# Designs tried in a protein design chat: VHH binders against Inositol oxygenase (Miox). Part 31

Target 1, 258 residues: Inositol oxygenase (Miox), of Mus musculus (Mouse) (q9qxn5)
Amino acid sequence: FRNYTSGPLLDRVFTTYKLMHTHQTVDFVSRKRIQYGSFSYKKMTIMEAVGMLDDLVDESDPDVDFPNSFHAFQTAEGIRKAHPDKDWFHLVGLLHDLGKIMALWGEPQWAVVGDTFPVGCRPQASVVFCDSTFQDNPDLQDPRYSTELGMYQPHCGLENVLMSWGHDEYLYQMMKFNKFSLPSEAFYMIRFHSFYPWHTGGDYRQLCSQQDLDMLPWVQEFNKFDLYTKCPDLPDVESLRPYYQGLIDKYCPGTLSW
Below, E stands for the ipSAE of ESMFold2; O stands for the ipSAE of OpenDDE; V2 stands for 0.75 times the mean of E and O plus 0.25 times the DockQ between their complexes.

## First folded at step 20 (VHH; framework vhh_gocatamig_d2)

Design j2 (from b4 with S33A; at its last look DockQ between E and O 0.89; V2 from the best seeds 0.81)
Fold by OpenDDE, look of step 20:
Structure j2 (fold): chain B 258 residues (1-258), chain A 118 residues (1-118)
Amino acid sequence: as target 1 above (258 residues)
Amino acid sequence: EVQLVESGGGLVQPGGSLTLSCAASGFTFSSNAMVWYRQAPGKKRELVAGITSGGSTVYMDSVKGRFTISRDNAKNSVYLQMNSLRAEDTAVYYCAAKLYPHWDIKYWGQGTLVTVSS
């Protein structure tokens, strides 16, 4: 759903998605949920985690050539301008990519970055590179997971769907574990902002509950800022820290379990 | 009703071995992941090992190469083979079922005590 330039960059992106679409299985996601489910890798504050983003390289993003923490603040500030009355939404902007810290702990790119999709069922057509990247996925050879619905019931709700593992799912689970006091809209945005087949492609509606449909506009609203705030004008991060620290203190204070 | 019953704990000398067992009932065992946790005196409960329904395993770093988690679906049981035991392995070990897709839903056994002491 992103525009990629031809050449070496496209090859890199394609390779990442090929690996992702090969190895992201029900078993893999289950294993990762076990591995990270205790959130015992690190104890740190949100602001410390934001600082760690600058050590990351996102191989799936051809548009960003500046520190990832700047993107976080840019996204947050974009939301702040458009939605001044929703301070929790500002914080969602800052938080949304923090799950990428898993890459610093040794996770491969295909398990951290990129578009997400439901595992345990056949990939929908709007999944990026769908026609050329799923050939070696073992789940598609399993009758339990190779049909349109796969292991799921019609309209079971995305709450009951296993998403591919990545920064979205990790952070969503982390937020739940640490009992962030954010509204449900924030949790949807975090969990599904990379689920482009759903919020942009219009696919996977057969899995959606009414609640999911009600939340869809929020994820779409967030996506506007995630895509379009990547401007050359870098924010004065130091001047912004006090404001966002205040939000952190309000909704997700202190040393958290990662 | 979900039930998990641990067994196999006891006193062992450093360098010794133990095998823990957990018998599960009340859910579709073969379709769900199982995990071992432990809680040492004065410490928080921590993940020791996990096994997916597909048989993939996860270990905490301190037990890698020494502990092995396995499952027998026909017996609705999960096991933890513990070799080269150390004093720091002393803890109450708990079996848990981590049901998907709601991975935060955990069912716990009563635990079995493992004491490693000379």
Scores: ipSAE 0.830, ipTM 0.931, lowest interface PAE 0.5, mean pLDDT 93
Fold by ESMFold2, look of step 20:
Structure j2 (fold): chain B 258 residues (1-258), chain A 118 residues (1-118)
Amino acid sequence: as target 1 above (258 residues)
Amino acid sequence: EVQLVESGGGLVQPGGSLTLSCAASGFTFSSNAMVWYRQAPGKKRELVAGITSGGSTVYMDSVKGRFTISRDNAKNSVYLQMNSLRAEDTAVYYCAAKLYPHWDIKYWGQGTLVTVSS
């Protein structure tokens, strides 16, 4: 599973997941859905948001040495090389981590970054640090939420599952609010790309509908480009900016509500 | 059919208090979050306060410390206690439900007018 055992920042990563697994509850997620329901925090363009990622340190990552805006362009360019005919998919790479800007607005990192998991049911084995981080989560003492299915019906579909609050769901809902003209696969990939217990660990199949099974290959394909931040020849972001601005103008133009 | 009925609005002078009520029906009240929004003339509708099914609350910054949201699951009702009212609080106040699993609010009350003036 994704239980990190080494890396220069391991203590910080473990602490972030301990806080996440302690505080992410059904009640917490419900509260965040109220708080962020109107997208009234900021008005800015996509490129302005990409620039803000340079101010962010992702405390769930054991090896981050580069600005997060760099990761956005690396992911996008990796997809562009492999899927040159799907310009919307290139843009998914640029966009996918923009929800991390919540950490710059006062949200604690454990409510922004890292792997996601369903609240309202018992965590499954492939959740990072599962055996050592959930002991203080009050939902585990609640009979509504402490069983394998918890509050959910079998195969209810991931769209009906309350995921832990973070950058995936925030960005998905921001994209819907601003009416991005991307295909449904793009929205789905962004919404679930941090759900590693499911798309990589093979857990939570009991909550999935047929739509989720059909979409899983898209999430897994995206994940190939999200996982690999090697130190290759670094792209010149300034030379790439006009291309990605063209995609922004096509799919999500102008000043957006965040 | 979901129904939300607000009451308690009226005219009040600055510094005064009002309690808004919202009676709800047509859904499982105790399992869903409830919110108050307001809309001043010429402005967009904005969140005022919300309360989860578990009782956790959210407030906009300008009302924090002055307004209190509460719920009574036995009466299927949500309340907004509004103290230290200011002219800027003048608006139509709307009750709404955040119906799991949906993000969007589909059902609003009719609204109740609060006017704060001398």
Scores: ipSAE 0.749, ipTM 0.908, lowest interface PAE 0.9, mean pLDDT 90
ESMFold2 (binder alone), look of step 20: mean pLDDT 83; pTM 0.827

Design j3 (from b4 with M34L; at its last read DockQ between E and O 0.96; V2 from the best seeds 0.88)
Fold by ESMFold2, fold request of step 21:
Structure j3 (fold): chain B 258 residues (1-258), chain A 118 residues (1-118)
Amino acid sequence: as target 1 above (258 residues)
Amino acid sequence: EVQLVESGGGLVQPGGSLTLSCAASGFTFSSNSLVWYRQAPGKKRELVAGITSGGSTVYMDSVKGRFTISRDNAKNSVYLQMNSLRAEDTAVYYCAAKLYPHWDIKYWGQGTLVTVSS
C-alpha cells in the first residue's frame, strides 16, 4: 500500500500533492482556521455524513479508487476484529475520514485529503514527493518559515503546530465543538492520523513533546487498520449499520454541527 | 493584557454605510489574525469577516461584496467597512483575535451595536 512510484492512479495523486505543497502555507492554514471556526455549514448526524462519503473518491490515494464510505467501515471492522473490547476504537475507525466531506462542499481535495505536514517550517524528507513539489511554495522563501524549526520552538508539542489544513484537523475540532464523549486517545488519533511523515517516517521529532511521544503508539496502532484494510473486498454496510448506530448513540448522538 | 475596543456603531438606514474600528493591544498585532463576529438578539454569535496576518480575508456569504475587512498594523487596528446595510445586519459586532496557537477565541471586545432600521 502507499505506492507513490507506480500505478494507474499516480498522475492524479501527484497533481493533488503538487497543489497541496504549493498552496498550503501559514497564511492558507490561518485562513481556514478562521473559516471553519464555528461549524455552521450543516446540521446532520454521523450516519448522514458517512452516507455523503459514498460520493467521494480520495484523489490523493495511490492504492484504491472506491468511495471513502466503504473505507470507513473497512477500517472500523478491522479494529473491531483486533480490539473487540474497545468499542470506542471501533467508532474511531468509522469516524476518522469524515472530515473529507469538505471536498463535497467545494473545498479542493488538496485542502482536504492526503498526508499532512507542518506549515511554518521546512518540510522534512519523508514528506511524499518532497523533492519535486515544494518549489513554488512561498513560505520556503520566508525566513520566518524556511528553517528546520521555522516559527516553532523545539519540542513545543504537536498541538501547537499548524498542520496543513485537511480532514484531520477539521474533524478533530468538529468533535471538540460537538463534545464527543470519546477518550483523549481517540481525539489524538483522528487529529494526527494523516501525519505520515511523523508517525511512520520518523520525521518532525524536534516538534514533539513528551505527550506526543506517549501518544505515538496509539496513532501507529490505528494506522495499521487505516492502511491494511484498504482492499477491494467491500463490506456489507447495511448489515453493519445497527452496530455502529449503537456506538454513535453512545459517543456522539443526534444531529451535530458541521 | 490583551485588549480589543470596538467603535463606530450606531443607527443607520437600510442601504446606508458604516465603518467599524477595533483598536488592539497586549499582543503582537501584525502576527495574528483578526476577526469580526456579530450577535443578533436571540441568536448565536457568528463570524462576519476575518483577516490573516498575511492579508487574506474570509467573509460569511451574506456579507460578501457588501462588507470589507482591513487592517492597519501601524495603528494596531482592524476595520469593517459595511455598505448596503440591511435590517438583517442589525447586531452587536465584536472584534476578536485568533492568537496562535489557540483554536478558540479567548479575547473579545465589548461589542458595538449596529442598528439598521427604516
Scores: ipSAE 0.840, ipTM 0.941, lowest interface PAE 0.6, mean pLDDT 92
Fold by OpenDDE, fold request of step 21:
Structure j3 (fold): chain B 258 residues (1-258), chain A 118 residues (1-118)
Amino acid sequence: as target 1 above (258 residues)
Amino acid sequence: EVQLVESGGGLVQPGGSLTLSCAASGFTFSSNSLVWYRQAPGKKRELVAGITSGGSTVYMDSVKGRFTISRDNAKNSVYLQMNSLRAEDTAVYYCAAKLYPHWDIKYWGQGTLVTVSS
């Protein structure tokens, strides 16, 4: 999984990341946080949001080319099998990509999907396509944002770092806004599951607090399922709905603000 | 202490214009985003316009083409130029500072009333 060297989807994936790494700037992220910060785009339930993902294919994913809704259930079921005692974790599997609905609202995919990275500092080597996609990013020409730490202080904590805008950050903020009753581990998983340079590449440790390091294993655990549950065998979504609706009702019930 | 003080509100006829000002203090103004919200009677507070530290702007759909948000860092001020005002623009307008990167860190002014009426 995560083959960025070859394959039939490589051109599409590269194009998406090129746009992402060109346009994701401090200013862009700040603007998006304003734009989406009121969560006034839509009122809908979690299950309605899951249904919306039937119409979305993640163009940054080199591994699959089917609707993202199936991946949500695949991930959730993988977690359920491995961690039967943590129903909240099952729900995290279902939820983790719901922020991708922004693409259905007209947001370009380079602003929604793909690996995330800190803006406001120099991209580190483990960022995918780091050597070939950041040349046109204006922030790298700004002395404030072009050094290793950029605008950040050492070990300031990821909570104080501006991540590239995408489904991770959006959903994290949405969950906070709507007061999901999930544990802090769930929030970390949602917010940073796409931060591969960190949880897999071993980079950006200079920005991390002890809390971040303590939570890192959870993000890594989640990542196992996010990657390895992707398969051509699609789940029977209809049979699974009652179980996950129960979890939704427990942790994030009703009509939510998106 | 963070302070935001709005001014410029008042009574205006439909089709008229008004400029709101917000004077800010107590934080690094030039490094932060500023926003205007409004709250009409019986309605929830809604985002009207925002401006990033870089100068990028965001508008709610109903005010696009009519309202313009701007900032003057030298004066620690943010402005909302409102043209072609409509009755539905009647509300208390608030300026706020979003202190990034924390999503929930917002400071509000006292608000200024804008009444659009014949």
Scores: ipSAE 0.874, ipTM 0.945, lowest interface PAE 0.5, mean pLDDT 94
ESMFold2, look of step 20: ipSAE 0.811; ipTM 0.932
ESMFold2 (binder alone), look of step 20: mean pLDDT 81; pTM 0.806
OpenDDE, look of step 20: ipSAE 0.833; ipTM 0.931
ESMFold2, fold request of step 21: ipSAE 0.820, 0.838; ipTM 0.935, 0.941
ESMFold2 (binder alone), fold request of step 21: mean pLDDT 81, 81, 81; pTM 0.806, 0.804, 0.805
OpenDDE, fold request of step 21: ipSAE 0.851, 0.869; ipTM 0.937, 0.944
ESMFold2, last read: ipSAE 0.825, 0.834, 0.833; ipTM 0.935, 0.939, 0.938
ESMFold2 (binder alone), last read: mean pLDDT 81, 81, 81; pTM 0.805, 0.805, 0.803
OpenDDE, last read: ipSAE 0.870, 0.868, 0.866; ipTM 0.945, 0.945, 0.944

Design j4 (from b4 with S53T; at its last fold request DockQ between E and O 0.90; V2 from the best seeds 0.86)
Fold by ESMFold2, fold request of step 21:
Structure j4 (fold): chain B 258 residues (1-258), chain A 118 residues (1-118)
Amino acid sequence: as target 1 above (258 residues)
Amino acid sequence: EVQLVESGGGLVQPGGSLTLSCAASGFTFSSNSMVWYRQAPGKKRELVAGITTGGSTVYMDSVKGRFTISRDNAKNSVYLQMNSLRAEDTAVYYCAAKLYPHWDIKYWGQGTLVTVSS
């Protein structure tokens, strides 16, 4: 999985990352944090949002080419089988990609999907396509942002890092706005699950606090299910709906602000 | 202590123009994004416009093409030029800073009232 060297989807994936690495800058992320500072674009339930992902295929995914709504249930069911006692964790699987709804609102996919990375400092080697996609990013020409630490203090904590804008941060902030009653591990996993250079590649540790070190095993555990449940045999969503509706009613009920 | 002082509000006829100013102090102005919000009576506060340190702007849909946000780092000031004003633009307008690294706005000005009425 995560095959960035060959495959029928590679041209689309590379193009998405080239656009992302060109246009995701400190300025761009700052603009998105203004734009999405309140959640007034749509009122809908979690299941309505999951259903909207039927219309979305993630153009940054090198492994599969099917609608993201099925991925949500695949991930959730993988977690449920491995961790039957943690119902909140099953729900994290269902929820984790819902921020991709921004692509259906006109956001380009390079600002929604794919691996995240810190803006405001030099991209590190495990960033996918790092050697061939950043040459047109203006932040690399800015001495404030082009060093290892860039704008950041050592070990400032990932909560204080401006990550490239996408579905991770959008959903994290949406969940905080709507006061989801999930544990802090759930919020953290969703916020950083696309930060593969860190949780899988081992890069950016100079930015991490002790909280980040404590949370890393949770992100890595989640990643197993996010990555390894992608298969062409799609789940029977109708049979699963009652269970997940029960979790939604428990942790994030009703019509939510998006 | 963070201070944000709005000025320039007043009564204006529909179709008219008004310029709001906000003087900022108590933080590094040039390193933070600035925003204008507004609140009509009985309504929730809503984003009107924002401007990043790099000069990129955000506008709510109903004001695009009519309002222009700008900043002057030498004066620690942000401005909102409002043209083609409509009755629905009547509100108290608030200046705020998006203080890195925080998501939430912690500091608001006291506001300046804009009334669009014939």
Scores: ipSAE 0.813, ipTM 0.932, lowest interface PAE 0.7, mean pLDDT 92
Fold by OpenDDE, fold request of step 21:
Structure j4 (fold): chain B 258 residues (1-258), chain A 118 residues (1-118)
Amino acid sequence: as target 1 above (258 residues)
Amino acid sequence: EVQLVESGGGLVQPGGSLTLSCAASGFTFSSNSMVWYRQAPGKKRELVAGITTGGSTVYMDSVKGRFTISRDNAKNSVYLQMNSLRAEDTAVYYCAAKLYPHWDIKYWGQGTLVTVSS
């Protein structure tokens, strides 16, 4: 999984990341946070949002080319099997990619999908395609944002870091806005599951607080399922809906603001 | 102490124009995005316009082409030029600092009333 060196989807993936790494700037992220900050785009339930993902294929994913809705249930079921005692964790599996609905609202995929990284500082080496995709990023020409720490203080905590805009940050903020009753671990998983340079690459530790380090194992645990549940065998979604609707009703019920 | 003071509201006829101003103090103005919200009677507060530190702007759909948000960092001020005003623009307009990296707006002004009526 995560083959970025070869394969039939490589060109599409690279193009997406090239756009991402060109246009994801401090200014861009700031603008998007303003744009989506009121969560006034749609009122809908979680299950309605899941249904919307039937029409979305993640163009940054080198491993699969089927709709993201199946991946959501695959991930959730993987977690359910491995962690039967943590129903909130099952729900995190279902939820984690729901922020990708922004693509269905016309947001380009390079602003929605793919690995995330801190803006406002120099991209670190473990960022995918790091050496070939940031040349046209204007922030790297700004002395405020072109050093290792950039605009940040050492160990300021990831809560004080501007992440590249995407489904992770959007959904995290959406969950906060709508007062999801999930534990803090769930929020970390949602917010940083695509931050591969951190949880897999071992980079950006200079920005991390102790809290971030304490939560890192959870993000890593989630990542196991996010990656290894991807398979051509698609789940029977209809049979699974009642169980996950129960979880939705427990932790994030009703019509929500998106 | 953070202070945001709006001004420029008033009564105007449909098709008229107003310029709202917001004077900010108590924080590093140039390092933060600024936004205008409005709240009409019986409605929820809604985003009208925002401007980043880099000068990028965001508008709600209904005001695009009519409203312009701008900022003057030297004066610690953000402005909202409102042209072609409509009755539905009637609301209390609030200035806020969207302090990054926090998502929630922490500081609001007292608001300034804009009434568009014949």
Scores: ipSAE 0.868, ipTM 0.944, lowest interface PAE 0.5, mean pLDDT 94
ESMFold2, look of step 20: ipSAE 0.800; ipTM 0.926
ESMFold2 (binder alone), look of step 20: mean pLDDT 82; pTM 0.819
OpenDDE, look of step 20: ipSAE 0.842; ipTM 0.935
ESMFold2, fold request of step 21: ipSAE 0.811, 0.801; ipTM 0.933, 0.928
ESMFold2 (binder alone), fold request of step 21: mean pLDDT 82, 82, 82; pTM 0.822, 0.817, 0.815
OpenDDE, fold request of step 21: ipSAE 0.864, 0.857; ipTM 0.943, 0.940

Design j5 (from b4 with K106P; at its last look DockQ between E and O 0.90; V2 from the best seeds 0.80)
Fold by ESMFold2, look of step 20:
Structure j5 (fold): chain B 258 residues (1-258), chain A 118 residues (1-118)
Amino acid sequence: as target 1 above (258 residues)
Amino acid sequence: EVQLVESGGGLVQPGGSLTLSCAASGFTFSSNSMVWYRQAPGKKRELVAGITSGGSTVYMDSVKGRFTISRDNAKNSVYLQMNSLRAEDTAVYYCAAKLYPHWDIPYWGQGTLVTVSS
């Protein structure tokens, strides 16, 4: 669990989660997966997208007030130091938050940032603010979606679960559309890195397949670097650019469809 | 087996109207999203409009206000009402179903040709 009990940003964070937990429904997520399935909003390179992150404030995070591009390089460099032989993993650090650019295209913050959760079933206890934010979600009145398993079969696998819409799923689908040549672990980490109720809280295991259990250590390893990049002593971004441009050229080159 | 059969395509003059239909079978129609895509010569297939099982709709910007998607769950059918047609709307139109577990990989119909020309 992250610290959601005190701090100067708590009112904004709570409001973001209240809106998220009210409006993220099976119908909403289904609509967004249709809306964003064509990747026709913009053509730009990865580095251009990283630069756009500086225009965004993440209203769901009580512990972070630095530009998101700074966080992207800090996360990437933390992974690089710990895993020097896995250049694709360095790149996951740079990429992981790029889906947040949807907020710059008019999407509300609660549909872009924050912890994700499954729609179509009852929220579990480790979902942040769970006891105080779901009372107005219409899916909880629908017997198809309000039970523990809801619309899902036991152990169906997280790839078969409708996660709340946000930057995780958008970026995962964008990477698939543009045919990034990263390993499957990279796609999986991107897709589920905001699913804190599962990878940190231990909830939703009844929806997981063996594949999800095998992938969990990768998501947890990524999470260490995502959580601990709060100190602003990173090197100049311009000195890092050639290395990361080399990785972009290797795995996701050129102008991409967003 | 999922089957989607489009109908209603044809030749129409600019400014005219046309209604496309898609009859669906082989899945629980009322529980799944339905989508219209189109493909113009030399172009990639693109989203035109979609409708969720709950009735929420999505439209590409260039057709918003001119096209209306609807569904009839009793007939297992989805419709695309196309008004104020333009030459740029000329394409093969495909009905698609987005169903569990492959919501992101649509099942496709064979397509129906719409030609907007004088």
Scores: ipSAE 0.656, ipTM 0.877, lowest interface PAE 1.4, mean pLDDT 89
Fold by OpenDDE, look of step 20:
Structure j5 (fold): chain B 258 residues (1-258), chain A 118 residues (1-118)
Amino acid sequence: as target 1 above (258 residues)
Amino acid sequence: EVQLVESGGGLVQPGGSLTLSCAASGFTFSSNSMVWYRQAPGKKRELVAGITSGGSTVYMDSVKGRFTISRDNAKNSVYLQMNSLRAEDTAVYYCAAKLYPHWDIPYWGQGTLVTVSS
């Protein structure tokens, strides 16, 4: 879904996905949901979290060599330009990668970054490196999790699906826990913006409810900005802070539980 | 109906040990994660330990090396072995079940009081 150049960078990316597709299991995701489910690691504001992004390295992203906080603002500003009437959508742009702070707390890259996929069922063909990275996943040897539907019922809805653990799922859960006053579209964008097999590959429709299908265009809309706002023109972050602080104050104010 | 019943709480001296038990019913126990929480007087409820259906465990930092969570699927029970107890471990301990598909909405027991005091 992303253009990776050949060579050492591709090898690094592949290694990350190999680890991800080996270790992301129902058990692992369940454990992480317990571990982070109380959101007791840190108390901080959104803007503080944005600042922490600059300490992160995303091994799955070969496209940018500037601080991650700039990508957050670039994405937000792209959305702002295209959708001036939806200030909550601007904020989604700023927020979408904040879950990557887990890497600063010791989580490995394969548990933080990269494309996401449902665990508890067989990976579908559009999952990146699907043919070469799942052979050591123990769930695929479990009859409960090795079929197309696995542990799920047809069209059960993505709300009832265990997604691979990463920044998307973490932040989604964090937003719910802290009761962000954002619309449901925002929650879908945050939770599934890295679910490329679904919003780009067209897979996992057997798990989707009508609500998921209704929300799919929003996730696709967000993806346009996430992919194409990574330009060499860096935003004047300092000049933008007051505007986005205003949005933070509106939708997710104060010191939050992370 | 989901039911969780804690037992094993009581008064213990610093350095002492207790084992808490939680008997579960009303759901497929072996397929779900179980969690111990605690709430000290005047404090928020906090995660103590969790165990997945697969047997993987999670602990809060302050209890690592002292507390052990385990489960017996045949008895539909989860346990919390607490060793080297400290005054700061004093709290009401709650058993919780995180059930599919609503993992984020725990079912709670009534709690059992643990008091660590000389």
Scores: ipSAE 0.875, ipTM 0.950, lowest interface PAE 0.5, mean pLDDT 94
ESMFold2 (binder alone), look of step 20: mean pLDDT 83; pTM 0.826

